Miniprotein binders against E3 ubiquitin-protein ligase makorin (MKRN). Designs and how they scored, part 17

Target 1, 323 residues: E3 ubiquitin-protein ligase makorin (MKRN), of Arabidopsis thaliana (Mouse-ear cress) (q6ids6)
Amino acid sequence: MSDRILCKFFVHGSCLKGENCEFSHDSKDPPNNVCTFYQKRICLYGSRCRYDHVRAASNLPLSSDSESLDRSISTTPSRHLQQQGDNNDGDKSSNVYCIHPREYPICSFAAAGDCPRGNQCPHMHGDLCNTCGKKCLHPFRPEEREEHTKECEKKQKHIEALKQSQDIECSVCLDRILSKATPGERKFGLLTECDHPFCIQCIRNWRSSAPVSGMDVNSTLRACPICRKLSYFVVPSVVWYSSPEEKKEIIDIYKAKLRSIDCKHFNFGNGNCPFGASCFYKHAYSDGHLEEVVLRHLGSQEGETVITDSIRLSEFLGGLQIF
Below, E stands for the ipSAE of ESMFold2; O stands for the ipSAE of OpenDDE; V2 stands for 0.75 times the mean of E and O plus 0.25 times the DockQ between their complexes.

## First folded at step 6 (miniprotein)

Design r3 (from q5 with E29R R37E E64R V76I; at its last look DockQ between E and O 0.36; V2 from the best seeds 0.58)
Fold by OpenDDE base, look of step 6:
Structure r3 (fold): chain B 323 residues (1-323), chain A 81 residues (1-81)
Amino acid sequence: as target 1 above (323 residues)
Amino acid sequence: SKVTIRVTVEGDPEELKRIARSLRFLARRLGLKVEVEIETDGKTITVRVEGSPEEVEWFLMLLRILAKKYGAEVTIEEIES
């Protein structure tokens, strides 16, 4: 059985090749977790790559044109400057302040990449970071090591997410979203309820369209152009996600960003926000205190006040004609 | 009821090829019966859409977005019910 790798684009509903796809469109086939960098022999992660290090069986004969560029690096002779030692025998009891190893600086050249002095460097070389390949980890500062590792892994995760996002096409205009001519348009519009990729421009144009027929404008404009699932919220992103967890992270980061922005409708308590406590924006008064979450009593017709903690903005927006 | 519409889209020949590609893709993704022909001059595409009134309007909304993006003009020529 040919081990057909599942089409990444099919999983996201974005495969344009259909039946002519080189990859499987059977959801039972193993996910395409193949490291494209390993296929190109440029994977810096080696055995720690989260992607499968499978080489495509390209029967292309390796033309062995190893042109040995024998660049003879001419050894310029080091001039021995004999500095005369003046023997001033001053018995200064040098309080050898034993600089604690924790206070000893690491070699900046080794931390940036390669130290030209190598093992003859008078400066302490840091330990090798497995993520960036630099000798930047201070041997005696575990806190700085942890901080560097965390930030380095985060940066590398982001670079990898950007690389995987390069091939994602808009479901409307079929442009590779990150390859758009205009830099401002190189953003995804993520829908909360489906995984159909859109460029931010096409999904904005959809949400600003006026249906002519007696279609409910609100349902139509909030529907996905492809699968009609309702998504009240569009998240602008520079990256596409590879997992539901990464999608959730992108959405939660964006929601957290909106919560840092003052609500124009609440207007520091001088206005009325139609969304109340379910607003995505900050409801802070002028003194900086937050609006107390007044639990909205939804009066059921039967007199039971259901205290609903979190009326999602989505549920509230279902009843609002947003003109 | 099924409605058939004929729509012309006029514009730049290279942009019309892009529109036609997108429309043919959208039609397949939406499960709609859509014919997309590029006229001999390359400056016009003829689009025939068959579906429910809702499906036709949904496809027209997408077509208008594509046309507007590429600076093409859209004319509805015929509506058959």
Scores: ipSAE 0.649, ipTM 0.915, lowest interface PAE 0.6, mean pLDDT 76
Fold by ESMFold2, look of step 6:
Structure r3 (fold): chain B 323 residues (1-323), chain A 81 residues (1-81)
Amino acid sequence: as target 1 above (323 residues)
Amino acid sequence: SKVTIRVTVEGDPEELKRIARSLRFLARRLGLKVEVEIETDGKTITVRVEGSPEEVEWFLMLLRILAKKYGAEVTIEEIES
């Protein structure tokens, strides 16, 4: 059987192209397919469309909005073509082209949030994004829909976190951290081992202080100024957390950022990092391969007790990591 | 052995109000470990802090952070012992 589509004008005895027709005049060839663009109210072709224009009752929308879209699309191209005549290839007034739905633009006013023409607009309106409330989702470009949905939900989650963080005050200066003048000042300094909020300036100044005689530097500067729990790193964040899960997420994002930076203490394998597996920075050798952390099984009770009784930073893993 | 320190803080009057508020709040949180009295005359903050040397220094480090943040001048004098 031929791949050609049966000419509907030939079947009805009305083909004017004769042997020059690009469609089959063999009655055994399959008939023209139904135009999917027409059933979706997008086809710009008139009576000369290669595919049949049939109305599908199950696809018919309940409102008049879909009817206005179909009328706007089909009316505009056919009326413009009717003004043009005199061509070597016969009647041009009924020769319209079914444009692929992915290529048809959506209304920029509807995509921005409000179209003044409403359902009388001659342009296709995008589908509604439930997150931002704009008709900006192109019906036939799933890649664009997915990208918008991901970014829109991320923005909304961030906005909600900012709203929840607005009233939080620094435990030292008592200022509302998000009310400060510059974006660099509007940051929390998060401590891993306690939940006391600090502005980034206050906690950094604490850690850069010079304690006088009688005080151990590590136990003083690494301690929370309020509760004295030791936290080795300060994690900057533009939002505060409302749960331990959100706290872990903030810390993990910051760790990931720092892992692109070579650790000065590791020094490409030539030094010793006191933070070991808990270090946020990259431990790479000069050739670029990364330091591997291997879990060792203890073969004695004393060995297990020693690890349990003496938890050093190099032995204390933030999370177990295999391969 | 307890030590008593007198601290004088001088600066812009609006910044001094913020410093004094923060110092009173911090003193309440550390009240079991140090005794702190704070007086203001609108142009100067006078702070008397008494406790162990370690706890007094902890409070003074917080005071220095606040003074640095608000551009205030700090003068420290040991009164007793």
Scores: ipSAE 0.646, ipTM 0.894, lowest interface PAE 0.9, mean pLDDT 71
ESMFold2 (binder alone), look of step 6: mean pLDDT 78; pTM 0.726

Design r4 (from p1 with E21R L61M; at its last look DockQ between E and O 0.15; V2 from the best seeds 0.58)
Fold by ESMFold2, look of step 6:
Structure r4 (fold): chain B 323 residues (1-323), chain A 81 residues (1-81)
Amino acid sequence: as target 1 above (323 residues)
Amino acid sequence: SKVTIRVTVEGDPEELKRIARSLRFLARELGLKVEVRIETDGKTITVRVEGSPEEVAWFLMLLEILAKKYGAKVTVEIEES
């Protein structure tokens, strides 16, 4: 029957006193929305704080209605942000703190998406992330909230890009690229200078073809098979783009991954890389300059029984002359 | 200076349907006169491509890619005297 103010640690799932708490664990009771950390000048949120920043003058030190809370064992760091407070301030409704709320961990089950204990969980539940729908945002750690938001939006953007990529067909084989049997086949081979989609297998096989006599190897094999625009690189990607900005991002990420790793076989010019110009790792000399990457021609042929009045296509192409 | 080349593609009937579809698409994209016929046995496609020697070579290189992808055998029909 007590005239009690709603416990804000109970509301956030971090009250360690349970039924022994001086404050109400009935959500119908009036909340104390005043930020006690502002009263003590340690609120890091300033104008973005969800609690009311109210200045109080306390000249009544005889107020002893609050119980003294025992220290609870916690794994919180001793590194606590604190600002000098007004020595005349007092907020008796804040006596339920065991440690600074910033230091309390949030419930890992709620953060993962579902807490089996619900409202009876003794741990603090995080705020809801609007993107993933999980209660994983620590109410008092803005740096962790920002980090999650950035990573969560990145993951969601990738999922959406993958969904938008599902219907795209290779311009050579017409297969839906992401419906292929293996993960290695479910890759686009994008060209920097045009927007024709290819599965990675078809465009690499094009680049590995044996061009006929009279055709310039570089201008043939580096050209798009459809529009003939020259693109020196083929960039593998598990998603397709819907804008030039997304295309650039895909290309830049791929280049960064390859050029961040020194090739151990090249060994800064002192070794011999068995892949040579086909190696995608960084070939930097000891002074830091880069070896120029030279693309190899990787043609292929099939062995078949030939008929009397016919020859294999590969043999015909090898004998054909273009003038 | 246009040439006409006839090609025979042998393989699994289901894979040949994929090859035929792709060849017709490529013909339209490349602006080439190409006729593709699946034979009555379902195991053979005949392809007739017409264009400059360079255009025909380009198309046939793409045909070779498709044939290798689907395990099909490709022969060019040549005329003996």
Scores: ipSAE 0.706, ipTM 0.910, lowest interface PAE 0.8, mean pLDDT 71
Fold by OpenDDE base, look of step 6:
Structure r4 (fold): chain B 323 residues (1-323), chain A 81 residues (1-81)
Amino acid sequence: as target 1 above (323 residues)
Amino acid sequence: SKVTIRVTVEGDPEELKRIARSLRFLARELGLKVEVRIETDGKTITVRVEGSPEEVAWFLMLLEILAKKYGAKVTVEIEES
């Protein structure tokens, strides 16, 4: 059985070798689904990777130094110090304004990290946040605790995403994208349809290149430089994604930002946007009302008008030979 | 038809090492027959590319992006068509 690996370009209809391809053009053959990121030890998807985590069998002997750091957690027993407080019955009816425990401020030093007074602090210490390690959780304000926890987890997730993004190289220039000399160039250009990393500069330069005569300009410039899969737009990001869900979130945040920007082609109703309701930009009139989503009848060849509320710009651009 | 092109890239020796590394990576990722040689002076790299006209053109576009990034001069010669 010839171990013919499926052509990664054929899968996308982008194989330029045709019948002269060394790889299979039979969809039944195993895909060349090898994760290049896993081969480089930089696959963020781990077991959720849609690509095969095959390492080339370098016969380097696995040095078996599995040092089992069995860190025995010694449970030191908390000594109950019974302080006998002397009951001196001085009947001074001081109007102790019972400040409700909710109104009692937490120690700002403990909330920032360490209180220099420790357990001798006259101020109430907050509870420990497991995410930031600070005694910042107010014991009697559950709402503030929930808000802090949510924000702290979101911030920690972003720091971890940035840390994992440090090792991502541009597929063209092979620079570590976040380590570029120029701070403005420390951005990823995310492609919607593939997971090939590019620095924003290399992917912009690709999209602004002049193709050689005889190449379809639009198919070439919108193709991924590596896998030739079409992506109509590039999403600028300061982070790389570890999951398809995170990729979608980055794209959706970017699309939401574009929807806040007025479409130059719609021009407040005075222009014509070729994308219509599928446009990523805001179609608002001068009075601020939005263009009503005119249900575009995509005429199927069979005369059934499929009313699609949400023609994605990608589907619309795929059907329009305008590009 | 297969075409063979020879590309000369002239520039700074350290930047040419970076270009050569990128071109060898791109050739492997694209599945193209590409030879990349750094000349003895270190100021020139010679790149031989064999493929269809479209494959060669695609690789040249990537080479031009790299050359432009590093301020290198590109000269293209057609060896065989």
Scores: ipSAE 0.733, ipTM 0.944, lowest interface PAE 0.5, mean pLDDT 76
ESMFold2 (binder alone), look of step 6: mean pLDDT 78; pTM 0.711

Design w1 (at its last look DockQ between E and O 0.52; V2 from the best seeds 0.56)
Fold by OpenDDE base, look of step 6:
Structure w1 (fold): chain B 323 residues (1-323), chain A 94 residues (1-94)
Amino acid sequence: as target 1 above (323 residues)
Amino acid sequence: SKVTIRVTVEGDPEELKRIARSLRFLARELGLKVEVRIETDGKTITVRVEGSPEEVAWFLLLLEILAKKYGAKVTVEIDGEKVSLDELIRRYEE
């Protein structure tokens, strides 16, 4: 069996040592799994290392050309100065600062993609993320591995959703919404109650159009242009959804964003919001206290206490030009 | 009762092709009998709409949105008379 270990740099075409390499440049030799940290006596993994703890044999051919240059160097008699050196061998306990494996940084090149030094990198390579194909998972930081995995999966789902969204046409103007000339118009207007795609401009123009006389203003303005289903609000999105769950997530993220924005009509308690507690915007006072949700029992004439948590913002929108 | 309306849309030839495509799509999705003709000059499209007053009115609103978006001029004709959309609707509420 050839005791030669294949040069990792040669396998990658990056060996600068050429013929002077201590490792084999024959592709038939076994792959170099040698731990470069162990060769440098700095391997913290010890017996748990995933790499072989082999020292490179320096096969420097000892050229035994001992030409006996008989240099008759005249033995001048060096005087025996008996210096009694008190060898106080002060035990310099070399505090080998055992850097904990968690404190070792991973190779930034391997974490970004391929490391040009491959398995001979003097830095620790992370483990492979199955989602992004990068060696970015820190072997000794499970928290960072979990964080990266969550973020990486979320990012991939978003990229896939963006790809699927490229072919979605507006049901009014038939433009591919994400391909519109103006970047500000490259948004979907999602309707809550139907799945008809609209560009944000066409659905805004529909909702701001004067009602045809004889049509209830409220029904026409809130109806889908195609299926006439009522949707009380339009959710602006940069992505289209593939599932009802993704649609709900987009809507809930948008609602949460609106809840973080102070209501201009409530005006920190100095105004009157016509939507009251059903407002999508934050009703906070100047001290940061939230408006108490007074559950108004609207007495229905039929004795069922409809807890109107959903006073439909719709019923109040009939009187307010809020667009 | 079914109503028949003739609509003329004037504008840029490329924008009118886009409007005509959208109107044919909308007519199909709404289940309306709509004929869309591009005139020989390419600067005019003639749209014939047949439906209930409500269906016709709904289609006209969509047509106006498209026309406004592309800077096209809309003219509505009933029985050969030029009528505004507002006046058209008023005549069907009576």
Scores: ipSAE 0.539, ipTM 0.853, lowest interface PAE 0.8, mean pLDDT 74
Fold by ESMFold2, look of step 6:
Structure w1 (fold): chain B 323 residues (1-323), chain A 94 residues (1-94)
Amino acid sequence: as target 1 above (323 residues)
Amino acid sequence: SKVTIRVTVEGDPEELKRIARSLRFLARELGLKVEVRIETDGKTITVRVEGSPEEVAWFLLLLEILAKKYGAKVTVEIDGEKVSLDELIRRYEE
């Protein structure tokens, strides 16, 4: 005699666990037909429970309330527990065999965007995500819903930025930057102090060639080729911005990437960084404390104490690029 | 304080069209007096640029970037002497 209990969903062709199912897929094994959670009026799986609901409290509204509750929650299978126990009392934890709705998976076809069974699907469909339009939000796992919402909105924001970036042309070569042949070429070189768009190749070549021009190095080294405004760094980006806020976000993300890298020019306080407080790299001393940023404050000349903070300014180095 | 420089750019005809378009745009953005002519052989652009020495050098740097991008050769004429742009840049560095 077998000690396995027949899987009700296998018999009806709807078991999703396959070889990982804890119940028997052999029709010779005995079924467990009785759900003790239903007897207690707390089974939330309804007709999709792996056990039969035997109506012991006939004509009692409490049994109907439990069945109504089961109807509103269970539409798809989830994890299940094997019935276990040394005692025939159905209230013991080893006799619990209904699965909490939080443990049921959602239909993978609906979550991917289209379930071929539609409203006739026997599996639980997720709630609709208004951002991506997919039924992928598990009704009983709020942490997964929040995670999806955050990542989905981030992804859609990026897609919209890409769409808006498609027509932007480089101010040097006039090519549409995102129409270039390779992914490495499909990048903007963003300047912090102006809004002229460049492909990353053209602006990097400009900055690499400036020391050999014979022009004033300070006015050329970091200047925009078009408007001559100084921008100490070129920020690579796969998208262009539509607002100053989006520009700041792109710059801040790039700064965050660079803050973990020690600045070679600062060299733990032993060197001089030509970029000073504007440097995107980490300025940390050998003991780990960070370089203090000294800010300038200018007061009125008449009778007020003038307090000035200085920003370290240093000679720019041609041919050395910091990105 | 104004200088006039003649530049020849040799390369593939389709890439030269791109270079010419960019040079005309840059001349306008930089406020420079520039004439760009694609020669009848289709393999040569002649560029005449007038401006201060700094303005002309700035434009020549951008021209070099475009030439490198599109695989074109740039020759500059100074006082009747033809010099490659690479050699001119080296001479100016001293």
Scores: ipSAE 0.611, ipTM 0.870, lowest interface PAE 1.0, mean pLDDT 69
ESMFold2 (binder alone), look of step 6: mean pLDDT 73; pTM 0.650

Design w2 (at its last look DockQ between E and O 0.75; V2 from the best seeds 0.68)
Fold by OpenDDE base, look of step 6:
Structure w2 (fold): chain B 323 residues (1-323), chain A 95 residues (1-95)
Amino acid sequence: as target 1 above (323 residues)
Amino acid sequence: SKVTIRVTVEGDPEELKRIARSLRFLARELGLKVEVRIETDGKTITVRVEGSPEEVAWFLLLLEILAKKYGAKVTVEIDGEKVSLDEFIKRLEEG
């Protein structure tokens, strides 16, 4: 069995020691799992270390060139100074502040990608994240590991959604929406009730077009240009969706964003919003309390109490240029 | 009743190719009988639309959006009379 441990720097093509490396540069030798903190006598994990606690054998060749330099150093007489050593062995209890492993920062270079110091790094390397391939997971902070995993998966999903969105053409102008010359036009206009893709400009221009005679203004302005399905609002998005669930998430995030914006028509209770409680914008008073949702029972003539929480923003939008 | 309208769109040759592609796509998606010809000068496209008044009107609204986007001039021919698209839409509204 080769007693040599493979140089981690050699495996990464980053060994600066070359032939003078204390570790093997043969790819057939076992991988270096040695704890470099234990080699430096600073390993806090002890027997719980996931790395091998092996000391580097100093194979310094003892060059036995015993040139006998016969330095006749003259024996000057040692004066017996009887220093009465008062051995006040003051027990300097060196308070070795055992820094808890949780308080050690991970190596920023390993967390960003590859650490140029590899296993010889004086800093702790994080665990590998399977999603981003980086050693960014703190071994002793499970909370930070969970946070990173959630954010990393969310980011990867967003990158994938952006890639799939690059080939989506507008159903009116046939431009690849994300490839438009003007950056401000590189947005989808999502319709709630159909999956026809539009650039934000074409769907806005459609919704601002005067109805031709014989068409109800409300039906034409809200109809999809292709399938005529009614959608009451357009959701601006930088990504196209691959599933109904992802579409719903985009819409819900947009609705939540609108709910955080104060309604200009409500004007902190000093105005009149034509949409009332069905407004997409926040109806908060100046003191910060929300408008109470008075559930208006509109009695239909047919005796069904339609709880009009959804006074169709549609019926009132015919008069308001809100674009 | 079916109506047949002839539309002329004048503009830049490269923009007219884009308009013509979009109009042919829209005609297919809407199930409309539309003929799109690029004239020999490349500066004019002739569009023949056949459908119900509602279908024709819907297609013309989409054509207007495309024409406005590319700075193209639209002329509608009805019964041998040449009118602007705006005048044609207005006459449809008054009739």
Scores: ipSAE 0.651, ipTM 0.897, lowest interface PAE 0.6, mean pLDDT 75
Fold by ESMFold2, look of step 6:
Structure w2 (fold): chain B 323 residues (1-323), chain A 95 residues (1-95)
Amino acid sequence: as target 1 above (323 residues)
Amino acid sequence: SKVTIRVTVEGDPEELKRIARSLRFLARELGLKVEVRIETDGKTITVRVEGSPEEVAWFLLLLEILAKKYGAKVTVEIDGEKVSLDEFIKRLEEG
C-alpha cells in the first residue's frame, strides 16, 4: 500500500491509527476498496477482512455469480508463512505473504462505538471493553488492550469522582463548591493532613489572614480552620477524592506541576527552605543541579539504624553556606 | 480567661442568611458558644461569641473571610464602644 491510497476508515472518520496509519488521510487521494490479497487467493482475513472481497471480471458471463454463491466453506487459514530469508535471485513475486494475527486491523467503526454493518461487517471487530462499552480491544495486541484498559479506567474514575463531588460543601462558606459561577471558583482546596473540604478561595484567604497576638504566627494560618492539623500546601483540584489513593494522585499531579518552578526560599542553594522535604517547588542550584534527597539515619539505644523521614540535603547540612 | 464579644454584620439580606448559616456551623465545629440573630430588617445580624481570646480571634478571622466574600460590614462592640473588625484584631495583636 502507498501514501497515495485513501484510508477507507479515515473517510468515514473512524481510523484509529491516526498519524501512524499506513494509508493516506488526504481525502483527495484515490480510494482502494478491493482486497488485492483476495484477488490472489491469499487473504488470511476471510470474512474479517478490512477490504472488499470482489473477484475481477472474467471472460465468462457468470463467473462473479459463482464466487458470490460460495457459502458452504467455513475453513480459515491457520498457519503462519514467512518470507524466505535467502533473496539471492531477488524475486519475491512467487512468495505467499503471511499476515501475522497482530497485524490484522480491527473495524474502526465498531471501535468508535457503532459499526453501520453490525454483524454483517466483513472486518474484524475488537473485543468489548466493559468500561466504555466499545468494541475496541484488538484480540492479538495485548499491549494495546492493556493501555486502553488503564486509560479507560482512569477516565471512568475521574467521571465518577466528579459526580460524587457535586454535593460537597466548603467547611467555611457552606457553598457547594462545584456549583459556583466560574470555573476558577469551582475548585477544592485540599489539605494534605486532613480531609475537611474547602473551596479554593476560602482556604487561600484563610492562609492570607493577618495573625493576632497570642497565636502561633508561623503555624496558625497553615492549620486547618476546623481541626487545626498543619498542612504546608493547599492543593487545588476540580474533583474531591473518595480514597487515600485518589488523594495521593491529585497531590502528585500538583507536585509535578510545581517542580518546574524554582523555590524562592531555596534560592539556588543560597537560602534555606522552611518546608524542607515537604516542599513542592524545584530546589535547583545555579548550575541546574537538583538538591539531593537523603534518608535520615538515626541511631537507637541498641545500635540499630532507624530511617524515619526523607530529608533534603540542605536540611541535613544545616547552617552551612551552600552555593 | 473567657471573653464575650458582640459583633454586628450589615449587608444584603440574602448574603446575610448565608453568613448566619456558616457562623452557626463554624461555632458547632469549633465548640464555641455563639448566638446568631438576624434582625427584623433582614439587613443586620448580631453575633455574640464567648471563648478564650485565641478562640474568639480564630472565629473572627473566619467571620472576616465570610464578610469579605459577601460584601458585608463588620463592627465589634467592646465595653459599649463600637470598633471596626480591623481595629479589634489590632488590639488583640498588641494585647
Scores: ipSAE 0.662, ipTM 0.891, lowest interface PAE 0.8, mean pLDDT 72
ESMFold2 (binder alone), look of step 6: mean pLDDT 75; pTM 0.675

